VH-VL binders against q7dma9r51to147. Designs and how they scored, part 8

Target 1, 97 residues: q7dma9r51to147
Amino acid sequence: GDQVIYHCTVRTLDGVVVESTRSESGGRGVPIRDVLGNSKMILGLLEGIPTMHKGEIAMFKMKPEMHYAEIDCPVSAPENFPKDDELHFEIELLDFS
Short names: E, the ipSAE of ESMFold2; O, the ipSAE of OpenDDE; V2, 0.75 times the mean of E and O plus 0.25 times the DockQ between their complexes.

## First folded at step 1 (VH-VL)

Design Ub10 (framework fv_umesolerbart)
Fold by ESMFold2-Fast, scan of step 1:
Structure Ub10 (fold): chain C 97 residues (1-97), chain A 126 residues (1-126), chain B 107 residues (1-107)
Amino acid sequence: as target 1 above (97 residues)
Amino acid sequence: EVQLVESGGDLVQPGGSLRLSCAASGFTFSSYSMNWVRQAPGKGLEWVSYISSSGSYIYYADSVKGRFTISRDNAKKSLYLQMTSLRAEDTAVYYCARDRYEVTEEGITKYVYDYWGQGTLVTVSS
Amino acid sequence: EIVMTQSPATLSVSPGERATLSCRASQSVSSNLAWYQQKPGQAPRRLIYGASTRATGIPARFSGSGSGTEFTLTISSLQSEDFAIYYCQQYNNWPYTFGGGTKVEIK
């Protein structure tokens, strides 16, 4: 599958940052590197990222079943992560190959 | 007309307790996160506490953690701040302010503190 | 915690003159920066959000600019009602933080 490199900022409905790769939002400043079809990607990103163009910033509004509360979700939510809430995933796609 | 009206400010002895209220009208209260912001006499603005629209996410300034409790009642359209173990340094006018995060076709818009209440004065003195 | 620094602490200007107020963030806040005006005995009033967007009803003489770490509020032709304390606030990261304020007073 295709390789993707992206920055991600996850917010609650109230705009509170719960996770980010960006340093300005409390992250380490290092983007995520994943492969589409890898069992480590949540459903909403697996379906959403392929619709994006390189350099695009997109917002994905995900109900719980599209992220960590999905039945058979392949990844564990971080400690105290709001997995049962609607979350907004702001994705900046840096590379798609 | 959007209105936020604070009440409950009073003179309290050090170590005492006090409950502040903020009554909201003119908007869908349950769609907004809420904040308490205080201002000591002659000083600047200091954020005190935040509560999300649902009440699920709550944050406090380090200076008040363990002593203050923020809560809300969406059915009554009211915001509360329960203050305990009050100190002279807590003397301030306390404001409630609303907050909103929206995603539109143009991107993310944050309507930070677009409306504030008039404030209620808390004086902690012997 | 992002530290917001405002300068000058006090700015003395005459009516009709231009006032320029500065606000610096200890790290990037993108354009998530607001400006508030506070008059004695009153609650703060939001003037600008998104670094440069005027709130509804705010006169055109107020303008905001900047992004990242350096921001400016300009009042192009000061009127008597503009003498007040002005606060900047970042809302990019929790906790939201305010600058120490700039008092704009009559010369």
Scores: ipSAE 0.007, ipTM 0.599, lowest interface PAE 10.3, mean pLDDT 81

Design Ub12 (framework fv_umesolerbart)
Fold by ESMFold2-Fast, scan of step 1:
Formats: sequence, structure tokens, C-alpha cells
Structure Ub12 (fold): chain C 97 residues (1-97), chain A 129 residues (1-129), chain B 107 residues (1-107)
Amino acid sequence: as target 1 above (97 residues)
Amino acid sequence: EVQLVESGGDLVQPGGSLRLSCAASGFTFSSYSMNWVRQAPGKGLEWVSYISSSGSYIYYADSVKGRFTISRDNAKKSLYLQMTSLRAEDTAVYYCAKEGYTYDSSGFEVYTLYYFDYWGQGTLVTVSS
Amino acid sequence: EIVMTQSPATLSVSPGERATLSCRASQSVSSNLAWYQQKPGQAPRRLIYGASTRATGIPARFSGSGSGTEFTLTISSLQSEDFAIYYCQQYNNWPYTFGGGTKVEIK
């Protein structure tokens, strides 16, 4: 499958950061590396990231059923994560191959 | 056909405030990210502010942060720029610019950084004593 | 912020000749680069996006190339209506940044 390398920052509707790969937002500064169709990904990113071009920054506004509240979601929600709320996923796509 | 019509440009004193408007027609306004871009007399283009289709994602140039506020009213098909604490260096023609990307309506919205496919004719803001 | 540098600042060419305009980014912008044309007293007009994709309605004599940090806009067989200022813009990173422009004027 296609490999995607990206940074991700997750915010609530009112802009509060709940998770990020960026160090300035409390993350480790290391981008995520996923293989489409083989890596465990939330539905909204699996469907959304392929619409991007390398180098783009996009924000995916996701209803709960498109992220952690998805039936059979392959990714576990972090502790105290607002999984039943609409969340905004800011994605910077670093590589797509 | 796509049209963007700016209004609100005026002569204002330093420290003053002004609100610019951009009226959109010929496309589904609520589906596209919008931008303000300015051009000082005889100078090049400078990006000012970005707003996503629903208003959920907003960015500003460092030169205007804390002084300018971008907003939109999708029902009225209008984009706004509220300018406060105006300075002489804010003197410019202000253009409303539409991005070429739209969101996927299949249940989620994707907002991306994109090129500007249509521009308005601009409105002149002069900040002078 | 990413700094965009255009060269030359002014290019003097005759109708029917080829014009080649350069745009350089201070760091990679992938292919997320656009070119705009601006005539005196007018708003900018879209020409190229994605470094090499011509916008609908733009004549085939306009072509873009490049990726990463080095980009070129070529106007083959220049016509009288092509004398204008051309700006490159990166839309890879926030903030959006523009080059200083290249003025294409009649020789």
C-alpha cells in the first residue's frame, strides 16, 4: 500500500488541542508513518489523506463516527479523549508514495 | 460566473478602524476557503488572512495578528475583514481571493492550502493623518 | 516563513519571442506553487497552479515547470496582451508567501 507521512494536530470545535505530533503543541515532534490499507487508521484520515497532495496542509472536520466513535474503529481513543465530539484534524502531508 | 466585489475602503487616521466586505456570487460560497491579500501602492502582493469554508480554520499574517479579524457569513455569501489599530503601512488595495479547493460533502470537510483561482477588483484603504 | 525570490525583476522582450521567468523558494514547497499575472490597475489573474497545471482558459503558450525550490514560468511566442507583472506564490506552508514579481515589458 501507499505510505503516508504526516503531522497531525487534533482540536475540539472551540480550538482546544487534545492531541498533536508537533512539539509546539505538546507532541514529540515526530510525524506519523502509516500505510494506507495496512496501518490502523481512523476512517476520516484513511479517506481524507488520499485527497491531499504532498506538502499540503489540510483540516478535516470529523463527526464522531468518522474518528474514534466509528463502529469497529481500529484505533483506541486516548484516555479522557472527547471521542463522542466533533473534532478537527489538522494534517500536514510530508510524503505520499 | 464567479464574481467577488470588495467594498469598505476609505481614508482613515492612524489608530482607526475600518470594516471591509466582499460580496460573492456565481459559486457555492459556503464550500470554499477565502483569503484577503493586499498590495501597497507600487509594491508586490502580501497575504493577509485565511478562513476555511465553515470558518473553523483561521490564519493571519504576523503583521496583522491581534489587529485584524476575518469572518464570513455563508447565508449572505459575504467575507469580512475587521481592521483595528490601523497603521500607515496598512495602506494598500485589499483583494478578496477565493481558493480553488472545495470540501467533500460525503460527511466530512477537508480544508487545504490552495492557489487563488479568482480575485476581486480590490478596495483601497489609505491610512494617513 | 518561506521566502520567495523572483528573477529577473524586469524582462524586456519583443512580441513573438520566448520569456522565461524564475522563482526560487528558501525551502522546499513541493509542487505547491502558483503563478499569477497582473496588469496595471487590475487584480491578479490565475495562470498556473501545482507548479505545472494550467488553469482553465489560460492559453497553451503559458507553461510552468519545477518542483521543490526551483520553478520556471515560460511564455512561448509572447503576445502584446502578455506584457504584465508575474508573481509566484507558495501555498505549501502557512503563511502564504509571494515572490517580488517579474515585470515583462516590451523591448
Scores: ipSAE 0.015, ipTM 0.633, lowest interface PAE 7.0, mean pLDDT 84

Design Ub2 (framework fv_umesolerbart)
Fold by ESMFold2-Fast, scan of step 1:
Structure Ub2 (fold): chain C 97 residues (1-97), chain A 127 residues (1-127), chain B 107 residues (1-107)
Amino acid sequence: as target 1 above (97 residues)
Amino acid sequence: EVQLVESGGDLVQPGGSLRLSCAASGFTFSSYSMNWVRQAPGKGLEWVSYISSSGSYIYYADSVKGRFTISRDNAKKSLYLQMTSLRAEDTAVYYCARGETRYDSSGLEIYTYFDYWGQGTLVTVSS
Amino acid sequence: EIVMTQSPATLSVSPGERATLSCRASQSVSSNLAWYQQKPGQAPRRLIYGASTRATGIPARFSGSGSGTEFTLTISSLQSEDFAIYYCQQYNNWPYTFGGGTKVEIK
């Protein structure tokens, strides 16, 4: 399948890290593994990740309606997550198939 | 494989109504914006309507606004176009098209082009 | 609405020749421009998006260029299967608009 493996770091407009998969940013150092055709993702990542190439690092700047504040968002926001704020998603695409 | 199959095209009288359907398969339908695009016989392409992946954002061409209604059912993986007050100038092949939306890494602009199209369904408005 | 103008309306070329198709926008659409190919009796097919990015499976003889208001689609050496109508489309502003098409036909 259409599998993707990526690291993600989410920041506010002023650069505060909200969540990260990277150990240097407070995460566990374990990348996210997902299948584009079978997984529900926030709109901005579902649209953005397919535009990337393996090994690329991209920044996706998302208004609330493109992440967890999207009406009928297919995924739940983490507790106390700033879902109504603009957030910057830094994605490193490690693999795709 | 990505497939979009339109149905519902027919011969209708002026002033009549018709509902078009588009059945999607081979991708996560709920994750993509959808569009209707039409083409009158021997003429070029004309964008008709857009609906976001959630169904919350909808846009229409001025020529159909107030007469056509776009909708989607993500559980059934289907797109619809309800047409009312049909006119001779609505005669066209109607295509269902998937929107490939991308975020600009430097901004928040959304870029959408049509990456997959259905085969079309013919609507003829005539007496 | 943004008006898209394609020229020429009809381009007559022989196989193996280079074809250059133009598309002009009435105001800037940045690089948010796509090209589609339509063969008789068929639905349109994507060729180029983002003004210059070739879609997966599209032969290297197709190339797009331009930004702002002036765009070009070039077919470097026409093959028999390339005779079709080509449409440009802007997706920068609502409503989305298409050019009138350029028909590429055999001389």
Scores: ipSAE 0.000, ipTM 0.546, lowest interface PAE 16.6, mean pLDDT 81

Design Ub4 (framework fv_umesolerbart; at its last look DockQ between E and O 0.45; V2 from the best seeds 0.25)
Fold by ESMFold2, look of step 2:
Structure Ub4 (fold): chain C 97 residues (1-97), chain A 129 residues (1-129), chain B 107 residues (1-107)
Amino acid sequence: as target 1 above (97 residues)
Amino acid sequence: EVQLVESGGDLVQPGGSLRLSCAASGFTFSSYSMNWVRQAPGKGLEWVSYISSSGSYIYYADSVKGRFTISRDNAKKSLYLQMTSLRAEDTAVYYCARSPEYVYDSSGVTKYILAFDIWGQGTLVTVSS
Amino acid sequence: EIVMTQSPATLSVSPGERATLSCRASQSVSSNLAWYQQKPGQAPRRLIYGASTRATGIPARFSGSGSGTEFTLTISSLQSEDFAIYYCQQYNNWPYTFGGGTKVEIK
């Protein structure tokens, strides 16, 4: 149902950027657009994003099984992603409609 | 007893440098994010800087960016603020403040909460000619 | 940045009466709003977070309400120890910002 639009920056626990949607962090500058209930999403975002409000910037620490190391994960990890590591996911929620 | 104790406040000249320390006790320091918040004499509160529990995630207020460096040593249970290029407007009592984190059940996801639940007593920094 | 505006700047209230403090945000901060109490010569103490959740050990006479841009702190039946300065703070967006404070003093 609800559409969520957000930026995501993934870092190692010691702060090294692994993946980001933000242009200043090596991404394309294009936010992710998902529909809760329809879009395939990692478990950690499915749990975390509903706790956020529009305009909020939040940091989530996720164990591997809450992101791409989930058994039968419905989303493919980016190339060379450290899927077996605990990671920080910084989310800026641009829209929740 | 959960406690935060700041030290290192002093009188310094404009352009000078100063390092503040915050000693933590009575809780698992490495599990909490930490902040510096300042209060000019007779004035309100101003957030200065944030550092995550591991030290990997750092933010600064625009007024101090490039001049102040926050750091932590989890083995020593200590938070630091290195201040350089000090200005008269940096005159304030500086507090260290703890931010609690919330862990969802057994899911393996932690959301960081940025409201400040424990504060130190503060240390006074005076910048004057 | 999000400007937090508190009103009134000073509130004169008799002991046993109700105090209502207002906090307005220049943009929505949803429910990411905290209230702090500060007495002279002391560090601030967190009263409320999440706009309405009372922090551990805070008496029930303190209550918070509101969401979005409008928030209130209510102190029912004011006690002598409640005369202090109260600050609201948003933690929705960087940088975190505080209101200018409301001084609650004895009438």
Scores: ipSAE 0.308, ipTM 0.652, lowest interface PAE 1.3, mean pLDDT 88
Fold by ESMFold2-Fast, scan of step 1:
Structure Ub4 (fold): chain C 97 residues (1-97), chain A 129 residues (1-129), chain B 107 residues (1-107)
Amino acid sequence: as target 1 above (97 residues)
Amino acid sequence: EVQLVESGGDLVQPGGSLRLSCAASGFTFSSYSMNWVRQAPGKGLEWVSYISSSGSYIYYADSVKGRFTISRDNAKKSLYLQMTSLRAEDTAVYYCARSPEYVYDSSGVTKYILAFDIWGQGTLVTVSS
Amino acid sequence: EIVMTQSPATLSVSPGERATLSCRASQSVSSNLAWYQQKPGQAPRRLIYGASTRATGIPARFSGSGSGTEFTLTISSLQSEDFAIYYCQQYNNWPYTFGGGTKVEIK
């Protein structure tokens, strides 16, 4: 699989930030590095990120079953995370190889 | 370089027709929804029309419905606006703009490209007798 | 359609001062709100999307806040190049709609 490097900000549908990699949104300013196909990503990102181009910023609205409420989700939800809600995942794709 | 270049603006008499074009370069045109936005002299911005990346979904402002037709040619990387029955109130600079893409997927994931991130320089349409 | 109302219509400020611009939606647009800057003779430039996210290359002095129906654009320590007209836009519902604009001019 391809390697992907991206920033992610997760918001509720009414705009509340629940998690972010960006420093301006309470994160550490360090992007996520993942490999497509290693099954360590939520389903909605496995489907969504491949539709993006390097440098693109896109919003993905996901039903719970497409993120942490997925049956047998390979990734643990962060503490106090609203895993049963529809969420907006704002992704900035920094690199795709 | 990511770029949008409009052309086709002209002086037209009321009741006339005109076709605007927008040439895209530096990005995968077929992956983005496109819009026309206009601005009358000394006035604010008005959204005119939207077309999805595939061309399957099209929306218009009520002021232009039935008179304007948006279309695209992904192979030529071009966006068009065919204007008919032009009125004085259609006088404006017309901008081509890249916008949020609604991607329907049966998986329960919807993709949007956030707001109008790239704009052309605009092309002036004047409707006058 | 969703009506976007910006206030004030004109804001007179001096360089180095803080400018605060308001945008109100007639019904909830969640966080699907963008701010644009337009200088005379130029196309609009996207500053903020998602109500609060700065676009790439936009200086930190620009910040957006709000959700639902009430939104604010703040320009801290205003620079000479910031005198322009600013528009808010909702992209939550069809048709997309813009506010009437706020002109930020030198005092």
Scores: ipSAE 0.251, ipTM 0.622, lowest interface PAE 1.7, mean pLDDT 85
Fold by OpenDDE, look of step 2:
Structure Ub4 (fold): chain C 97 residues (1-97), chain A 129 residues (1-129), chain B 107 residues (1-107)
Amino acid sequence: as target 1 above (97 residues)
Amino acid sequence: EVQLVESGGDLVQPGGSLRLSCAASGFTFSSYSMNWVRQAPGKGLEWVSYISSSGSYIYYADSVKGRFTISRDNAKKSLYLQMTSLRAEDTAVYYCARSPEYVYDSSGVTKYILAFDIWGQGTLVTVSS
Amino acid sequence: EIVMTQSPATLSVSPGERATLSCRASQSVSSNLAWYQQKPGQAPRRLIYGASTRATGIPARFSGSGSGTEFTLTISSLQSEDFAIYYCQQYNNWPYTFGGGTKVEIK
């Protein structure tokens, strides 16, 4: 599969950051490195990221069944994560190879 | 009526500083990303800076990086551009521009992409000795 | 950065005629391409976004097409108020970049 490197910030409908790779949003400042089709990934990102180009910034609004509430979701939600609500994923695709 | 009104344009010497403002009205300012775009006299358009709705994401053109600072006050429905170390090539009309979201739906995923739909009338910045 | 190239620089067209403007990207910008119209002394006005979606209030004579690296703005029947400079802009990658513009003038 293709290797992807990206920053991700997850927000609630109210705009509250619940998870982020960005230091300004409480993260470590380290982007995520995944291999599409190989790495454990949220379904919505697996489908959404391939639509992006290197350097692109996009926001993905996902219904629960496309993220942590997906039946076969390979990624566990953090504790007290709003996995049953719509979430907004702000993605900056840094590399796609 | 949706409206953006720029202000603060002036004549300044090279190396000087200037702060531009953009006042928004007629829409929920805090829900939109904002941009500055400039146009040198008789020339084309150049994107300068972007700031997301919450201010969490900021981007600059290389030509202004380290010299310009974009910011916003959602309570005041205002966008700002603090310019420092101004150069002659910074001479331009500076436009405030709103970024709406382009919606793409697929299998429960909605992708949002930004463009410029509303522009102010611009404010002229002249950098000259 | 992605370089946007517009052609021709100047297009002379008679009223009522078809105008075809080209915009080329140095690399794919998918459909994240917008067209703007600018008249003398005025701010730009968005005509098209998403390469082919006409903005609200824009006359039907304006249409956009293309994807990837090649894009076209078409004015099916040029009106007197359409003489202006037209810019394309990609918003697929940072930094956002504009083409150099095409001036549509009366023939």
Scores: ipSAE 0.070, ipTM 0.708, lowest interface PAE 1.6, mean pLDDT 90
ESMFold2 (binder alone), look of step 2: mean pLDDT 91; pTM 0.927

Design Ub6 (framework fv_umesolerbart)
Fold by ESMFold2-Fast, scan of step 1:
Structure Ub6 (fold): chain C 97 residues (1-97), chain A 124 residues (1-124), chain B 107 residues (1-107)
Amino acid sequence: as target 1 above (97 residues)
Amino acid sequence: EVQLVESGGDLVQPGGSLRLSCAASGFTFSSYSMNWVRQAPGKGLEWVSYISSSGSYIYYADSVKGRFTISRDNAKKSLYLQMTSLRAEDTAVYYCARETYDSSGYEKYGMDVWGQGTLVTVSS
Amino acid sequence: EIVMTQSPATLSVSPGERATLSCRASQSVSSNLAWYQQKPGQAPRRLIYGASTRATGIPARFSGSGSGTEFTLTISSLQSEDFAIYYCQQYNNWPYTFGGGTKVEIK
């Protein structure tokens, strides 16, 4: 597995921020660190992030089955997270190694 | 020229094993999810298995779960289906098919490129 | 699993006529539905995705409509090359499932 470090801001279809790693969007300013090979990442990010280049910002528009409503999702949604809604994931890829 | 070419179909006895291969060309194989779909003689299409672009997410039809294993080698631009404990009901033409996506989001749009298929016959 | 039901099983039409093919899902698949055409001895060809979007190179006489559980494929003026079997497929839920197919044959 390749390691990936990224910032993530999750928005509803109408632009409301659900969750973010960025301090300007209510997060702690600490990026997420994951490993693609043994990833406990949601499907849309597991497939989307490898298409990006370091320093790139991309938006992934995910139907529920691409995030926490995926039938075999390896991670649990946070409490009160809108797992059955279409969500937009804005990813800034900081490192890919 | 975007192409998928299957190989490995053969006549196999019940209980036997067989490995199918699918060679991709003309596109960035590592960026696409892949599917195996089969069709028994004179019957309809049946989805068999899916593998994500990275290989980390894999799904199977209940009829093949525990007997078939999908895998991919992105460096070799190849998709595989390892079949074990073959049954007469597995007799079919096996197609590999590429799943397409948009560039701005992670929406999938069905299977846009198909190989011509490889025939697997399970008979004594 | 989501069961996809296509009707009719066989549709007999003359060239130049309109053909309407139905596909029903046992539960909502949103717009995550594709239509495929298959001619004898050939691999399937994707016609429509997202329930209503024509794939590149597909003639304008093919149109798809519907969302949720009820979907329709319409061929507005059948040509000789359109006599084939048509399959719908949902990609909303695992496992992916295909309908049983509708054979469009010459009357």
Scores: ipSAE 0.000, ipTM 0.579, lowest interface PAE 14.9, mean pLDDT 84

Design Ub8 (framework fv_umesolerbart)
Fold by ESMFold2-Fast, scan of step 1:
Structure Ub8 (fold): chain C 97 residues (1-97), chain A 126 residues (1-126), chain B 107 residues (1-107)
Amino acid sequence: as target 1 above (97 residues)
Amino acid sequence: EVQLVESGGDLVQPGGSLRLSCAASGFTFSSYSMNWVRQAPGKGLEWVSYISSSGSYIYYADSVKGRFTISRDNAKKSLYLQMTSLRAEDTAVYYCAREVTYEGGKIEVYTYFDYWGQGTLVTVSS
Amino acid sequence: EIVMTQSPATLSVSPGERATLSCRASQSVSSNLAWYQQKPGQAPRRLIYGASTRATGIPARFSGSGSGTEFTLTISSLQSEDFAIYYCQQYNNWPYTFGGGTKVEIK
């Protein structure tokens, strides 16, 4: 599996930021580093990110079963995270190799 | 009483195939992720494979990718490991292990192997 | 893959003494680290998960600490039943990986 480096901003349907890797959205400014097929990732990103090109910004609109409320989701949702709601994942793919 | 009982270990020649089984009892098998972990004689533990509770997520150690296939049958409460193209370095005691998830009081959730079977020995030699 | 390195390979200690075991990850695993104990001829036994949370039924003398890449398992007053091999395991990334183990033996 390819290594992917990306920023992620998660929003509710109303546009409220739930969490972000970006400093301008309250995050730490540190992107996520995952290895496709080898890192624990939510289903929507595992399937979505491979469709992107380096430098692209894409919006993935996910029903709960495509993210943290998925049966067998391999990643943990934080407390008070709206895992049972539709969430929009804005991904900026910084690099892949 | 949680129990995991492995079976299917045998002596097999290099290049051969073997299927291991793990029979679960004492808990709702369909609610837990399962793992295979092996240990070569006199050596340390090596994780082999993971399967999620429904079977939708499956992962393998690099040393067995393309040769081993993990599967489960929730109705039969059984976990399987189909091994092909066996090599001398696959000689080991194979354990099945139940993976459980706990909330840590933080935003993160922790997992670990809470119950292990007794193991079944696979010997690959000519 | 994430490589887990345990040190020392063998630790000789007397009953009643403190034992400190180290586990290092080649890249950050956050707090997603577990510790297991294995006695000769037996399957491994759960000890610690989430780097520092003791599993139910595990004596208070066992404690875990650390996050990121450096972790420690401490046995504060070693009992005769604690002589065993201890393994750390990361479950942050696929594939899951174990350390090589630390054998705690009588001095």
Scores: ipSAE 0.000, ipTM 0.621, lowest interface PAE 11.3, mean pLDDT 84

Design Uc2 (framework fv_umesolerbart)
Fold by ESMFold2-Fast, scan of step 1:
Formats: structure tokens, C-alpha cells, sequence
Structure Uc2 (fold): chain C 97 residues (1-97), chain A 122 residues (1-122), chain B 107 residues (1-107)
């Protein structure tokens, strides 16, 4: 599969940042690098990111079953993460294939 | 087999410019992120720059920002490093290195070239 | 930037002995840590990635362990071809950073 490189900021419905790759939001500053079809990805990103173009910033509003509460989700939720809540994923796509 | 061959290393004066090339073969070059790593004589490894598979995302070490420019030509299967305002401390063997094409956390350097020597006389 | 510290700088061992090399990160790098082997006059060679996964073709006597800030490379029964300089590298944060290297030499 295609390699995708993106920044991700995850917010609750109240706008509280719970995870981010961006340094200004407490993250590491290093974007996520995944291989479509091979990397362990949450369902909403696996389906959503292929609809984007390079340089685009998109907001994906996900019900729990589209992220960490998905049956047999391949990605472990971080400890104390609100996995059973609706989450908003702000994705900046830096590179695609 | 996977091969990376660097060229362009030379003796240059401080303040000079030089362009390094890395020719790739044996794999689909356009699918891999590439890096430049350098090593001063008798010293350790220092990461210099990163470029994504398409060329759209680039990152530099602070020591070279504003002086070095990484680029690639996927049709020619080549990686480049344009160096300007060279300093004595830029003297090093410069390696091109391929990142493994797999998901996080596997973006280590799986193949390296033989290196090309840049000497900046001062 | 994340500073990688390797110790000892030089490790003198005899063939057949166990060698243990340490690598410490100034802040957590999770398991995003690789080890490379470099012999004089040669380019570095991949050895371990993801802190503990052996690269294809690497002998079982090489093993990596650790996570977060403390990492170890172990060579269980040193062979003559294992005398080299070993570097750790974090790929968790920009910029990528290497340790200063540990030279494994014959006693």
C-alpha cells in the first residue's frame, strides 16, 4: 500500500485536546507515518485519509465504533483515553504515496 | 538488489557550494522516504535531512537549515543535497539512507549508500 | 532535541563472551529506537529496529530490549566479525538523533 504522512489532533465534543502530534498542542512534532492496508489504523482514518489531497486539512467526526471502540480495533487506546466518546480528528495530510 | 550510490563529494573552500547525488536501484524509489546522514572523520553519525516519498514533506537538522536543500527526482530515481555556505564543520562522509516502507514505528534506515566525502578546507 | 547517550564509549571483550551495550534517551522515545553496526571504512549496517526486532539476516546472538528512555543491545557470544562500532538512533522526534557510539574491541 500507499504511504500516508499526517498530523493528527484529537478533540472531544467540548473541544478539549486529548491527543496530538503537533508540538504546539503538546505532541512530539513528528507526524504519523502509516502504510494503507498494512499499518494498524483506526477505521475512520483508514477510510477517511484516502479521500484527502496533499496539503489538505480535514475534520473527521467519528462515533466510537469508527475509532477505538471498533470491534477488533487493531490500535490500542492510550490509558485513560475517552475511547467510548465521539471524537473529532483534525488531519493535515502532508504526503500521500 | 537494493543499491544506493552517492557521488559529488569534493574538496571545497569555506563559503563554497556543492551538490551531492544519490542514485537508487533495485527498488521502487518513488515509494520510499529518503534521508541524508553525515559522519565527520573519526566521529559519530549525524542526521542531516529527510524527504518524503513524493517530495512534499521535508525536514532539516538545525545545523544545516537555510544552507542545505534536499530534493528528489522520482523519474530519475535520484536524491540530491544542494549545499551552500559550506563551513569546515561540514567536512564529513555523506550517506544517503532509505527508510523502511512499513508503518510506525519501523521508519529506521534499512539500506545505506557507501558514502561520498566532502572536505571543506579552512 | 532528544539527546542519545551510549555507554560505555569502549567495551573490551574476548571472543565468546557476552557484550551488553547501553543507550539512554533524554526523554521517552517509546520503542522507536534502532541499532546500527559500523566497521572501519564501511557504511553503517541495519541491526535492530523497534527497540527489539532483528532486521532480516541478523544472527540470533544479537538482541535488543528496552522502551521509553533505557535501551540495551546484547551480543550473547561474540564472534570475530562482531568487533565494530555500534550506534543507537531514535526516530520518535524531529530531529532524528544518534548516540555517540560504543566501540566493541578485542581484549
Amino acid sequence: as target 1 above (97 residues)
Amino acid sequence: EVQLVESGGDLVQPGGSLRLSCAASGFTFSSYSMNWVRQAPGKGLEWVSYISSSGSYIYYADSVKGRFTISRDNAKKSLYLQMTSLRAEDTAVYYCAREDYSGLPEYYFDYWGQGTLVTVSS
Amino acid sequence: EIVMTQSPATLSVSPGERATLSCRASQSVSSNLAWYQQKPGQAPRRLIYGASTRATGIPARFSGSGSGTEFTLTISSLQSEDFAIYYCQQYNNWPYTFGGGTKVEIK
Scores: ipSAE 0.008, ipTM 0.665, lowest interface PAE 9.0, mean pLDDT 85

Design Uc4 (framework fv_umesolerbart)
Fold by ESMFold2-Fast, scan of step 1:
Structure Uc4 (fold): chain C 97 residues (1-97), chain A 124 residues (1-124), chain B 107 residues (1-107)
Amino acid sequence: as target 1 above (97 residues)
Amino acid sequence: EVQLVESGGDLVQPGGSLRLSCAASGFTFSSYSMNWVRQAPGKGLEWVSYISSSGSYIYYADSVKGRFTISRDNAKKSLYLQMTSLRAEDTAVYYCARGEYDYLPWDEYYFDYWGQGTLVTVSS
Amino acid sequence: EIVMTQSPATLSVSPGERATLSCRASQSVSSNLAWYQQKPGQAPRRLIYGASTRATGIPARFSGSGSGTEFTLTISSLQSEDFAIYYCQQYNNWPYTFGGGTKVEIK
């Protein structure tokens, strides 16, 4: 499976940060490491990340069914996450191999 | 088939109140943001209010802020607009409109489906 | 709020002619601009979104262009069913705002 390494910042429509891997946005500063096909991932990222190029920063605006409100979503939403609202995922793709 | 059907338009005295409803069918209502857009007789379109898919995020045009309240009931697949302190300038056809977005980079938002509208007339 | 200005207010065109409609934003709206068509007694119909993407079912004679503050809707060969009022709308910032409309009428 392809390994993908990325930073992610999730915002509400109001621009409020819900979660981030970036230290400047309250995260740990450690990027996410996933393997496509072997790691659980929300639908919008599973479909969106393969369209990106290494080093690119992209914004994915997702309907609830494309993230944690997806039927039988394979990943758990973080506690108090607004999973029933549209969310904006800012992704910086660090590596795709 | 996506359908939006507005109701509740009526003749109201200035200072009065009225509640509009929009019944949705043919799509997963709980997954879409919804909007109210109005059009005064012989005039252009004016966006009135927005509500997110869950109802957590709400925006209003300055002209209606503090007087109108948008809400939704996802179980009933219905959108509402509670109007208070009505003024003559609120006279308009009120449209229910669905907000569209996609998950791709550089996603675009626009109103992809509109109802037929319901007429609100504010006069003595 | 971002003010949207459409010109001309009225455009008189003969069938088969090219119609060009302008829309200007008081601030940059990137490409977050839509065009709608409204016929008398009807709800608006989506035509273009993202400044240049034609909505499903919209004829190829309709095209949109522009970004930032200057936008154009072009109808390459006007048909009888195209006589209507056209509105541009920005969805870049709250509140969403519409232009005043351009009425395309028969000359």
Scores: ipSAE 0.005, ipTM 0.582, lowest interface PAE 12.8, mean pLDDT 84

